# VHH binders against Type II restriction enzyme HgiCI (hgiCIR), part 20

Target 1, 345 residues: Type II restriction enzyme HgiCI (hgiCIR), of Herpetosiphon aurantiacus (Herpetosiphon giganteus) (p25258)
Amino acid sequence: MNYQRSFEDLEFNAIKWWPQELSATVAEASVLPILISSQDLFISILKLSGTHPEQIFDVINAAQISANLFLKHLVVLADYGGEMIKRLGKEFQEIFPRMDSTLEYYMNYTFKGEQYTYIFKKLPIKGLDNSKLAIDGKAIIEIKPLSDLYRDMIMILLYGSTTEQFNLAGLEKCEIGTILGKNEIIYTYITQKYLYVSRITNGANTNSLGQIAQTYVCDILSKYLPNDYSVTRNGKILLSDLNSQDSTKTSFDILVEFADKKVGIEVSFQVTTNSTIERKAGQARDRQNRMHAHYYWIAYVIDGAGNFERSGAVRAICRYSDCTVAYSESEIAVLAAFIQEKFNA
Below, E stands for the ipSAE of ESMFold2; O stands for the ipSAE of OpenDDE; V2 stands for 0.75 times the mean of E and O plus 0.25 times the DockQ between their complexes.

## First folded at step 7 (VHH; framework vhh_3k1k_2)

Design p05 (from n01 with L103F Y104S S106D D107Y Y108E Y109F; at its last look DockQ between E and O 0.01; V2 from the best seeds 0.00; counts 0 for: pae E 18.5 > 2, placed apart)
Fold by ESMFold2, look of step 7:
Structure p05 (fold): chain B 345 residues (1-345), chain A 122 residues (1-122)
Amino acid sequence: as target 1 above (345 residues)
Amino acid sequence: QVQLVESGGALVQPGGSLRLSCAASGFTFSSYWMRWYRQAPGKEREWVAGISSSGGSITYEDSVKGRFTISRDDARNTVYLQMNSLKPEDTAVYYCAAERWGFSSDYEFDYWGQGTQVTVSS
């Protein structure tokens, strides 16, 4: 079989988008960094919003934080998950009273010892869920204005615990409005509640998109390769510098070994175009020469719609690769066949 | 491959107690919120209880609050539902589910078990 694929053959076999079975993991990795990086802004908004019950909307607008991202922070802090949001939507008319004259629903709430009435502007709506609020997955990075729906949801999550209906639909958890502008209490509340997010991320390990891509390839290679082959992520090989007698450690995204035989594998999956593939292309000839000097091989797993926008880089990789495959199980099985052929030769 | 396997369902007298277990495999259990749901014959599936990935935030549906207790053991990849003071209205198939807390997307698979039958009858 001709493992040195042309650009056209590689693109023909490409899936271009993340595999279905990875969609949840990829979405998770995409949203977590934005939540961590915006946490200080979220806290600042809470600190600056203590003079009247709807001041927070002016502060949100001034901070230029996307409304869905702000709402997501409230959902996380209150632990008011998607099932409770669905339940709120299904039971909205039973939870909140309706004005006889206008048929509008309203919420009587308390802010700093005084009672207020908020008239809902958009709720109730049919099928309220995380999707309509754009607070899950890739939707979290979309810029959403402070719409009537977001205002309604934010008011509920801030003040729901202060209503007479607090014992319905988890509204007792919706207490953040009671701490607005109270700096010491905000810090105490945040450290208690956000410890849950911190515990999820407390390991030295981050589920980066690169780690997800490499793990998928490793898992499939292990399925198709004999058990006595070693398949490791981020492997290093001591290789000679072609222009000197010195040796240096050279890293690969994946390293497959059996006896003294080795294949170094580079993995790149980019749905949007960026320069990462150009760097790999610039290194391809040197890396292949150094591997061949030791009678080792080098292979590439290249996919993603963005990478194929960089056709010159991908062509260079194909030229200086012993095996180039796309990012599907059937394609990675071809890589496994290449490895077995070389290790048994 | 993700698996959630419920156990402990049984026939029990009104006022009795039962402990359900849900053993998880195929995902990083400590990173997921765990939920219990139930479905009575002819009714929609309804949420019962939830526990955060850290175990620090626990929520209950109002009709079970004070009677049911959810807990988790990350070393055993298992979530539990202790059910006390059982009533005939608690009769249902109980399902375990794993969901991402606040980080779920359109791409995430909802993971459900096969269910375990709880019957409360004389």
Scores: ipSAE 0.000, ipTM 0.105, lowest interface PAE 18.5, mean pLDDT 79
Fold by OpenDDE, look of step 7:
Structure p05 (fold): chain B 345 residues (1-345), chain A 122 residues (1-122)
Amino acid sequence: as target 1 above (345 residues)
Amino acid sequence: QVQLVESGGALVQPGGSLRLSCAASGFTFSSYWMRWYRQAPGKEREWVAGISSSGGSITYEDSVKGRFTISRDDARNTVYLQMNSLKPEDTAVYYCAAERWGFSSDYEFDYWGQGTQVTVSS
């Protein structure tokens, strides 16, 4: 079995997105991967929704996207955070007028130069927040139908900036409705916004996601490896410096040990591009050399769409790895086979 | 067979009120945007009011704002136009139209009614 894979071989077996079984766990740590994975669909929905102000609802239904996930996209793009949502909820009756005849709240908004009135069906409600809307944490992966509440919120996020109340509760940020159907600008608009958000949010959650990734790999390895093998996260090995008589403890994401044999494993799953893979790539040659000098082995579990966008880095890792696999269970099983082969030799 | 049947048109005095109805059949009414149009003698047809399939979004021509109210009853497959404070300039044949894709600027509607005559005169 060829354990030294090329970039192409690795990518061919890559899953590029978080496994379904980790979706809830990942969502608890960060919603960003979920947003990124559904971004193209979201963009498509916006592109197809430019004919009339509520066409988006039909498109949402047709696309089979969860209503809460769609709303989360809007919230993120509008930079309309949880605090703003709470504020909207609390101040709703002060922000929007009521019809005298029906006592229903309504919003006057503009779409393609024409004025419309949207009659709220569910709002106002008590306790409006991210949790109520299921747009945070693990709730983001729950399938939610397009209810009246979601329709109300979506309309606000789309057209709030065009209302007379645009200066209230951050509604000036709610302008996505103005670009519906404008294919030439939607992609750029969304991409720029997401990049910005990604940079801010990814840094904060990178460690948590890394831990999730490592834990998953450890669990799978433990399943496929003999029970007498030691599998630990964040293990350290004392390695001699090739250029000095000094020894330094080198850390690995996962360390597998049996008797005097050791395999250090680096794990990287990145849905969005970051500098982590570049760092690992830069260190790959030296790490492999040091491991080899001690008759140890080094392996990599590399996956995620973001990592594969950094082809140079991934190629470098592939070159300076004894075994490189993707993030699926089957791929991790290959890594287990590699380890067993080395340990039984 | 698809049908839109308008009713409620009459002769009224200025300042009077009328309620127009448009009964739909032969298609999934709840999925369509509904509009009212009117055409006065010697004039082009103009839109008057529109309501989304959900009933959530409503629009009016400027000249009828505050006077006319569009509504829909999906259980009865009917769209209504309540017309208050009628003026002689409101005299026209009023048409009901159904459109699946919403308010199109291209006047492309899937279905049209035959119209009902509204006459406002002293």
Scores: ipSAE 0.149, ipTM 0.622, lowest interface PAE 1.3, mean pLDDT 88
ESMFold2 (binder alone), look of step 7: mean pLDDT 81; pTM 0.821

Design p06 (from n05 with S31R; at its last look DockQ between E and O 0.01; V2 from the best seeds 0.00; counts 0 for: pae E 17.1 > 2, placed apart)
Fold by OpenDDE, look of step 7:
Structure p06 (fold): chain B 345 residues (1-345), chain A 121 residues (1-121)
Amino acid sequence: as target 1 above (345 residues)
Amino acid sequence: QVQLVESGGALVQPGGSLRLSCAASGFTFSRYWMRWYRQAPGKEREWVAGISSSGGSITYEDSVKGRFTISRDDARNTVYLQMNSLKPEDTAVYYCAAERWGLDSYYTDYWGQGTQVTVSS
């Protein structure tokens, strides 16, 4: 079995997106990976929705995207946070007018230069918030049909800025409807905003996602490795400096030990590009050398679309790794086989 | 067979009211935008009001805003046009149309035969 994989070999076996079994856990930690994974679909929907003001609903249904996920995209893109949603809910009756004849609330909005009236089907409701809309936490992975509530919210997020009430409840941010069908600007518009959001959210959630990634790998390894092997997260190994008489404790994401044998494992799963993989790449050669000097081994679990965008870094890791695998159970099993082979030698 | 049948047209005095109905059959009514058009003598046909398939979005021609109300009843496959404060300039044959909005354009798939509305003192 070839444990030293090239970049191409690694990518071939890569899953690039979070496993389905981790979707809920990941969503709880951060919605960003889910948004990124569905971004292209979201963009496509916007591109196809420029002919009439409610075309987006037809396209959503055709695309089979969950209504809550779609709404989350809009909310994020509009920077329309949970507090704003709550405010909208609380002040809804003050914001939007009511028809005298039917008592229905409505919104006058503009689409492609034409004036429309949208009659709300579900709003107002009590307790409007992220939870109610299932756009927060693990609820984001729940499949929600395009209900009247979602339609109402989507319309607000699309056209709020074109209403007379644009200055209320942050509706000025709700302008996405103005770019529907404008293919030349949609991509740029969305990408820029998501980058901004990513920067804000990535820093806070990177550690959590890292932990999730590590835990998953640990669990799988424990499943495939003998029970007498020690598998620990965030383990440290005392390694001598090649250039000094000093020994330093080196940390690994996962440490597998049996008797006097050790395998240090680095885990990186990144759906979005960050500098972490570059850092690991920069340290890879030295770490491998130090491990080898002590007759230990170093392995990497590398996956995620973002990491593979950093091909140079991944290549470097592959070069200076005793075993490099992707982030699937089958791949982790290969890592387990590697470890066993080394430990039984 | 696809049919759109308008009704409710009449002679009324200025300031009067009429309610037009358009009964649809032979196609999936709920999937179509419904629109009212009118054609006055010697004039081109013009749209008056439109309502989305969901009934959520409504649009009016400027001259009828505040006076006309379009609505739909999907259970009855019927679209309505309530016309209030009628003016002589509203005199026309009123047509019901079923429109399909595609990715690039809209298409009027079906037309009614029209109903005559006459506003005169």
Scores: ipSAE 0.695, ipTM 0.890, lowest interface PAE 0.5, mean pLDDT 91
Fold by ESMFold2, look of step 7:
Structure p06 (fold): chain B 345 residues (1-345), chain A 121 residues (1-121)
Amino acid sequence: as target 1 above (345 residues)
Amino acid sequence: QVQLVESGGALVQPGGSLRLSCAASGFTFSRYWMRWYRQAPGKEREWVAGISSSGGSITYEDSVKGRFTISRDDARNTVYLQMNSLKPEDTAVYYCAAERWGLDSYYTDYWGQGTQVTVSS
């Protein structure tokens, strides 16, 4: 059987995005993947919402985007962080005027040169924070309808900078309403702002996504391989250095072994482009040669929309791999079959 | 076509200074974050410094803080790296990079060809 895939065959079998069963775990580590995968939908909603200041709610409902996910996009885009949300909640009654007749709070705002009044439906509330809005951690994947609280928060984030209170509680950041329906600038504005903010939301959790990817592969391999095979995350093997006849411990994302037979497995799942795939590609030939010198094998699990943008790196990996598979259960079962074939030969 | 062309790399004595330039064409320079990376022989490419599209956010790798200064000139589509108090460990090929999504190499859209900086006696 031919386990050495071409780039085209590997991409044809790729899932490109995190499996649904991992959505909560991935979101807890980083919300960036769900924001990126829903960004085009978010942009489309903004483009279609330019004729009336509250039209956006009809568009959100038609798009069937969860209200908390939509709000998270606005929070990230405006750089209106959790501390400002808490401050808004604590100072709400000092910021916004109240109607004497109804005791309801309201916001006078501007949309396309015209002044409007929005009457808050739920605010103020006690303890306003990211948790009540379900915009952090695994809560981001929960489906939330447009509640009165979400409507209030969306209106503030869209139009807060156009109020007389713009200099309070960070409301000067709440300017997204000014670009609604302006197709020519929306993509550039969002990309510029998102790229700036993604530094804040992305960096520390990149290693956790790698661990999630490795664990998923290990769990599936354990299903398909005999129980007497050892499947180890971050396994190490003593391998000879081809240049010096010395041995060094060489690390693999996953190590499968039975008796004296070993397969080292490298795993990369990236929805954005990454330098990890370039490093693995640069090492691929040497690592394959060193494994073959010990009668061991090397395999790769490569997937994610971002990795396939690095076609040169992925082609090099395919060339210098004994088995290359994508990141579905059926593809990892092919890897398991490869391992069993080599261990039983 | 998109082009990022680095220049200004040279052989310099320890303690010396160099100014690297990266001229950009083929894309809207003012909308991109610009970064400098370096790669020493036998090592992986590593991030050195970054500057936001507006110029308002500037970051440095810890070992170059206070010695290196990144800047940009949007009218000339050019990013600069002023390198002062150079040390032998700064010897590398220096690359400029452009991206719209983030600071690290995971988000890089375009790379330059590199310019060699050598710091030795």
Scores: ipSAE 0.000, ipTM 0.124, lowest interface PAE 17.1, mean pLDDT 82
ESMFold2 (binder alone), look of step 7: mean pLDDT 85; pTM 0.860

## First folded at step 9 (VHH)

Design s01 (from n01 with I58F Y108T; framework vhh_3k1k_2; at its last look DockQ between E and O 0.58; V2 from the best seeds 0.00; counts 0 for: pae E 6.6 > 2)
Fold by ESMFold2, look of step 9:
Structure s01 (fold): chain B 345 residues (1-345), chain A 122 residues (1-122)
Amino acid sequence: as target 1 above (345 residues)
Amino acid sequence: QVQLVESGGALVQPGGSLRLSCAASGFTFSSYWMRWYRQAPGKEREWVAGISSSGGSFTYEDSVKGRFTISRDDARNTVYLQMNSLKPEDTAVYYCAAERWGLYSSDTYDYWGQGTQVTVSS
């Protein structure tokens, strides 16, 4: 079996995005991964929706994107956060007029220079907030159909800036309807908005995502390894300093032990790029040398679209490791086979 | 077979009211935007009103705004045009049309009715 992977082999076997079975756990820690992974689909929907003001609903259905995820994209782009949503709900009847004939609330909006009237189908409702819209936390991965409430909210977020009420409740921010079908503008506008938002949210709770990644690997290793092997997260090994007679405790994301044999494992799953993979790469040669001095081994589990954008770091890790694998169950089973081979040899 | 059948056209006096109906068959009615057009003698066909496939949005030509109301009943596959405060210049053959477009192309799928005559004269 080829335990020393090249960068190209490792990337070929990579899943790049979080496994489906972890979707709820990952979403509770951060919504950013699902927004990034669905961004191209969102952009495509905007590009195809420029012919008629409600065409976007047909495109959403055809794309099979969940309504709450689509709405979350609009909320982020408009910077129309939870307090604005609560305010919209609380003040709805003061903002939007009622039809004399039916007493239904409505919105006069503009699309491509023509004025339209939209009759709200579900709004107003009591207690409008992010929770009722399922746009935060693990609720974001739930598949919500395009209900009347979602249609109403999407219409507001698309066209609110074109209404007479544009200066109320932050509706001036609700301008995305004005760029529908304008392909040359959409990519630049969305990318600039997501670059800005990504900069302010990119650091959110990455420590929790790291723990999720480690637990998944640890659970799979325990499944494939003999029960008398010890598999621990955040294990420490006393290693000698090669420049002195001193020893230091060195931590590993996962430590596998049997008798006096040890494999230290580093785990990095990053859908966005950060400096963690660069740090691990800079330490890789020294950590391998110190492990080998004790007749121990070092391995890496590396995946995530962001990590593969740092190819120099990943190549260095592959060079200075005894085993490198990607983040699928089948790949982690290869790591388990490596461990068993070394412990039985 | 695709069919759009208009009905309700009549001779009415100025200031009167009339309700046009357009019954659809042979296609998925709920997927189409429905429109009314009219053609007066010696004039080009012009749009009058439109209603979205969901029924949630509608628009009107300026001269009929406030006087005409478009609506749809998806359970009966029917679109309506309620025409109030009728004027002699509303005299025309009124056509029902169904419009849909391709999801990833500029193709359109248009169906037309045969028309119903509305005459407003004293």
Scores: ipSAE 0.044, ipTM 0.620, lowest interface PAE 6.6, mean pLDDT 84
Fold by OpenDDE, look of step 9:
Structure s01 (fold): chain B 345 residues (1-345), chain A 122 residues (1-122)
Amino acid sequence: as target 1 above (345 residues)
Amino acid sequence: QVQLVESGGALVQPGGSLRLSCAASGFTFSSYWMRWYRQAPGKEREWVAGISSSGGSFTYEDSVKGRFTISRDDARNTVYLQMNSLKPEDTAVYYCAAERWGLYSSDTYDYWGQGTQVTVSS
């Protein structure tokens, strides 16, 4: 069997539709595809919002993006997780000052070198969390209007790094407001941040799209491989550096092991602008070389229309892979055959 | 027709207070950023205070911080400038301005009033 497949071979064997079970699971468990799909719109909104500090609200309304989705982008990019949001809610009165005259909470922030004061309209509220903001799980697909609460949160996430309270509330990464209207840097900034976030989420969130995809592949491999083979998700292999005497632990989406033999498997099924497939492609050569130096093998499971739209990345992966298969049970069975052949040799 | 009409200007003693009003008509007031400017004799017009369309954000020139307060009433299409602890240096014609930005551009559109005279003198 020819395990080294071309781009055309993979495209030909690609599944047209995701299995229903997988689609349902992805829809329920992962917000990442929604973020990725709306990334360009998000970037466009930022580019158009650089004239005054609240212009972004007008642009949001004009763009017809859901307020919770927009907020989710900010939260993700600022690495302002659910726990931080909860903390912000609980400690809000301790974080932000109050006007003496009106007793309203406010924050001082900077926009384009000028100092502003923002008076909160809804905050503080009890029970502030991801659920309340509809930025968790399935709630992200709900259309939410730009309410006072969303405005308050958006302002914090945009300008938090410029406030005096940036250290108190973990707002040091809430800096997107500082790059509004700076078209030359916004795209790069956002794409780099998402790449970083993608790496973190893939490793940490069991409900991430990556985990779902990996689980599916693992299950099928386990079905076709002998029971004495170890199949694990997010496995690490100690590999020596090619240019140094140092060894580094290298992570794989799936690791298959038997005795002293190992196959690292990378899974890619996402349509991303600058995310997983490009990263994997960029690392493919080095990974293969390092694996081969230890007499290990590397394989890829690749599918999705978006991946194939990135022909350069897919071709690179094909070139630097011992086995590349599409994302189907029959194709994963081919991968299993490859593994068995190598392990029995 | 777009109109901004300032009122409330007067002669006051140092340390006194005034409240300026700017009544707007002919445009969607609630969608505009509102600002107060002032121009003293022989000087350039300078920015004094600003308030966002939502009323959530405001800003002040350093020389008036703590003394002046900008506010808006969208129901009345009016922006206000409460001026306390007035100084002779505050003597100027005060102008109200409405600012709007394009949704898909960085273009700024400004409407101006005729101004109201504020004189602070002993």
Scores: ipSAE 0.657, ipTM 0.879, lowest interface PAE 0.5, mean pLDDT 87
ESMFold2 (binder alone), look of step 9: mean pLDDT 80; pTM 0.808

Design s02 (from n01 with I58Y D107G Y108T; framework vhh_3k1k_2; at its last look DockQ between E and O 0.34; V2 from the best seeds 0.00; counts 0 for: pae E 8.8 > 2)
Fold by OpenDDE, look of step 9:
Structure s02 (fold): chain B 345 residues (1-345), chain A 122 residues (1-122)
Amino acid sequence: as target 1 above (345 residues)
Amino acid sequence: QVQLVESGGALVQPGGSLRLSCAASGFTFSSYWMRWYRQAPGKEREWVAGISSSGGSYTYEDSVKGRFTISRDDARNTVYLQMNSLKPEDTAVYYCAAERWGLYSSGTYDYWGQGTQVTVSS
């Protein structure tokens, strides 16, 4: 059996359906890519919004960015997650003061050294959360106009760090408003923050599309492989450096082991961040060489329309893989056969 | 034709109150930030209060905080300055200014009124 697949082979064998369990998670997994793709627009908006504390609303409208998407950017950059939003909603009345005359809630904030008061137009409301704001999962792709609620939230996230309540509501990182119009620092600030967020999200999200995809592959492999084979997710192998006598632990999406034999498997089912499949492709040659130096093997499970749109990366992976299969049970069975053949040799 | 017309200026005793109005015409009032300025004899013009186009944000000069209140009525294309607890130091010509967000930080304003005289004297 030919275990070396070409790009065309993989495309031909690609599944035409999405597993149901993956479908539910796709929207959530796609949030970060959406943010990354809209990052430049977001940055542009910030650069153009530095002359007036509420100028950003005019710029948002002009740019025609969805209000929920813009808010999501702020939430992510401020590390103001769903739990914090819920808390903000629940404790809003304890956090922000009310005007004696109108009973409206307000916050005092600073913009460019000048003190302002903002009167909330919609907050407080009951049931404030990610869903209400349409900044979770599938909702992030919905177009939302700049409503009073969004304005209120945006103001909090922009200027929260400058308020007296910054320590009460976890608003310490709500500081984007302080760099509006500062073109020399905005890009660096935003990109660094997103890198940090991306690392955290990728490392901590056990329910990510990637994890689900890996689990699916693991389950199928376990079905077809002997019971005495070890199939583990996120396995690590100690590999020697080709250029040094040092050994480093190298992680694989899936690790299959039997006795002293090992197969590292990388799984890519859908366009994660453009950076992930490119990274895998960029590392493919080195990984294969290192694995081979230890008489181990490396395999890839690749599928999804997004992956095939990146033909260069996929081709690179195909070139530097001992076995490449599409994301189907039948194809994963081929991978199992490959593993057995190598382990029984 | 763009016009800003201030009214409400008068002679009042210390501790008195006045309400200034600025009626706008000839431009989209609701899209502009509005500010009040004042200029006393022999002094430079200074800003007193500002309010955002949405009316959501406002700011005051320190000397008038707690005494003056800026508000706007977009339906009437009018911005107001309620002045309470007036002091002799508040004596000045008060000007209304309309500004676009793009010009706000530069101190450049699109439109100015002719001003209204406020005199606080015993």
Scores: ipSAE 0.705, ipTM 0.885, lowest interface PAE 0.5, mean pLDDT 87
Fold by ESMFold2, look of step 9:
Structure s02 (fold): chain B 345 residues (1-345), chain A 122 residues (1-122)
Amino acid sequence: as target 1 above (345 residues)
Amino acid sequence: QVQLVESGGALVQPGGSLRLSCAASGFTFSSYWMRWYRQAPGKEREWVAGISSSGGSYTYEDSVKGRFTISRDDARNTVYLQMNSLKPEDTAVYYCAAERWGLYSSGTYDYWGQGTQVTVSS
């Protein structure tokens, strides 16, 4: 069986984004991956929504984006966090006027030079928070249709900066409605805002995402490998050069062993580009040579949209690997087959 | 066949009231913004009022604010314009129009009625 994949074969089998079964676990650790993976769709919705103030709701429905995920994009873009949402809810009646004739609350806003009145359909409500909007933690992956509450919140986040009350409750930040349909500035505005958010959140959660990636691989290998095989995270092997007594313990993300046979496995899943894959690529040839000198094998599990932007690094890994697979269960089963083939000789 | 049919235009005294209606057929009415326009003799057609597809947003030209009210009834596929405190300056042919936001492109769509005459004179 051919386990030494080309870059093109590996990319064809890649999932690029976290597996759906891990969506809740990944979302609990960081919202960033789901925001990045849906960013192009969000941008497209904004570009198509520039002709009428409520057109965006038809575009959201056509795109089949979950209402809570769409709202989360607006919340992040406006920097209108959970404490501001609670404040909006508590102060709603002080912020927005009420019609004497109907007792309905309303928002006067501006779109493309015209003034409009929006009549709130659900707000005010008691206890408005991130939980009721399903925009935090694993709730973000729940599929929510456009309800009256989501419509009200989206209208506020789009047009709040154009109201007379713009200086209350952070509404000056709610300006996305002013750029709808302005293709030349939407992409730059949004990617710069998400670059800022990405920079702040990336450093705090990289270790957690890496461990999620390794655990998934270990769980699947344990399904397909005999119970007598040892599967260890962060395993170490003592490796030495021929004709030298110099030796070092060399770490692998996952170590599989049975009797005297070993496979060292490196795992990298990166949705944003960084230099981690370059380091693994630079080490690949030396690590393979040292493993082969002991009659051991080396394999890689490589996926994530960011890693594939570094094609030279991924090609080097494919060249200097005994087995290279992507991150799906079916791909990791191929890795398990490789291990069994080598251990059975 | 798309049709917008206005009715309710009449001759009325200054200070009077009138209700215009516009019956729509041949398209998905609930997906469209509805607008009223008017054209006075010797003048260009001008915008008067608009109402969103959901009925949750509406807007008026400054000279009719407080006197005119736009509304819609999706069950009857009809948009209305209630006109109160009418002035001679309101004399015009009134048109309804339907505009739809694009679902798969940025294109816009316009349908127009034939118009109904409103005359305000003593």
Scores: ipSAE 0.006, ipTM 0.516, lowest interface PAE 8.8, mean pLDDT 83
ESMFold2 (binder alone), look of step 9: mean pLDDT 80; pTM 0.813

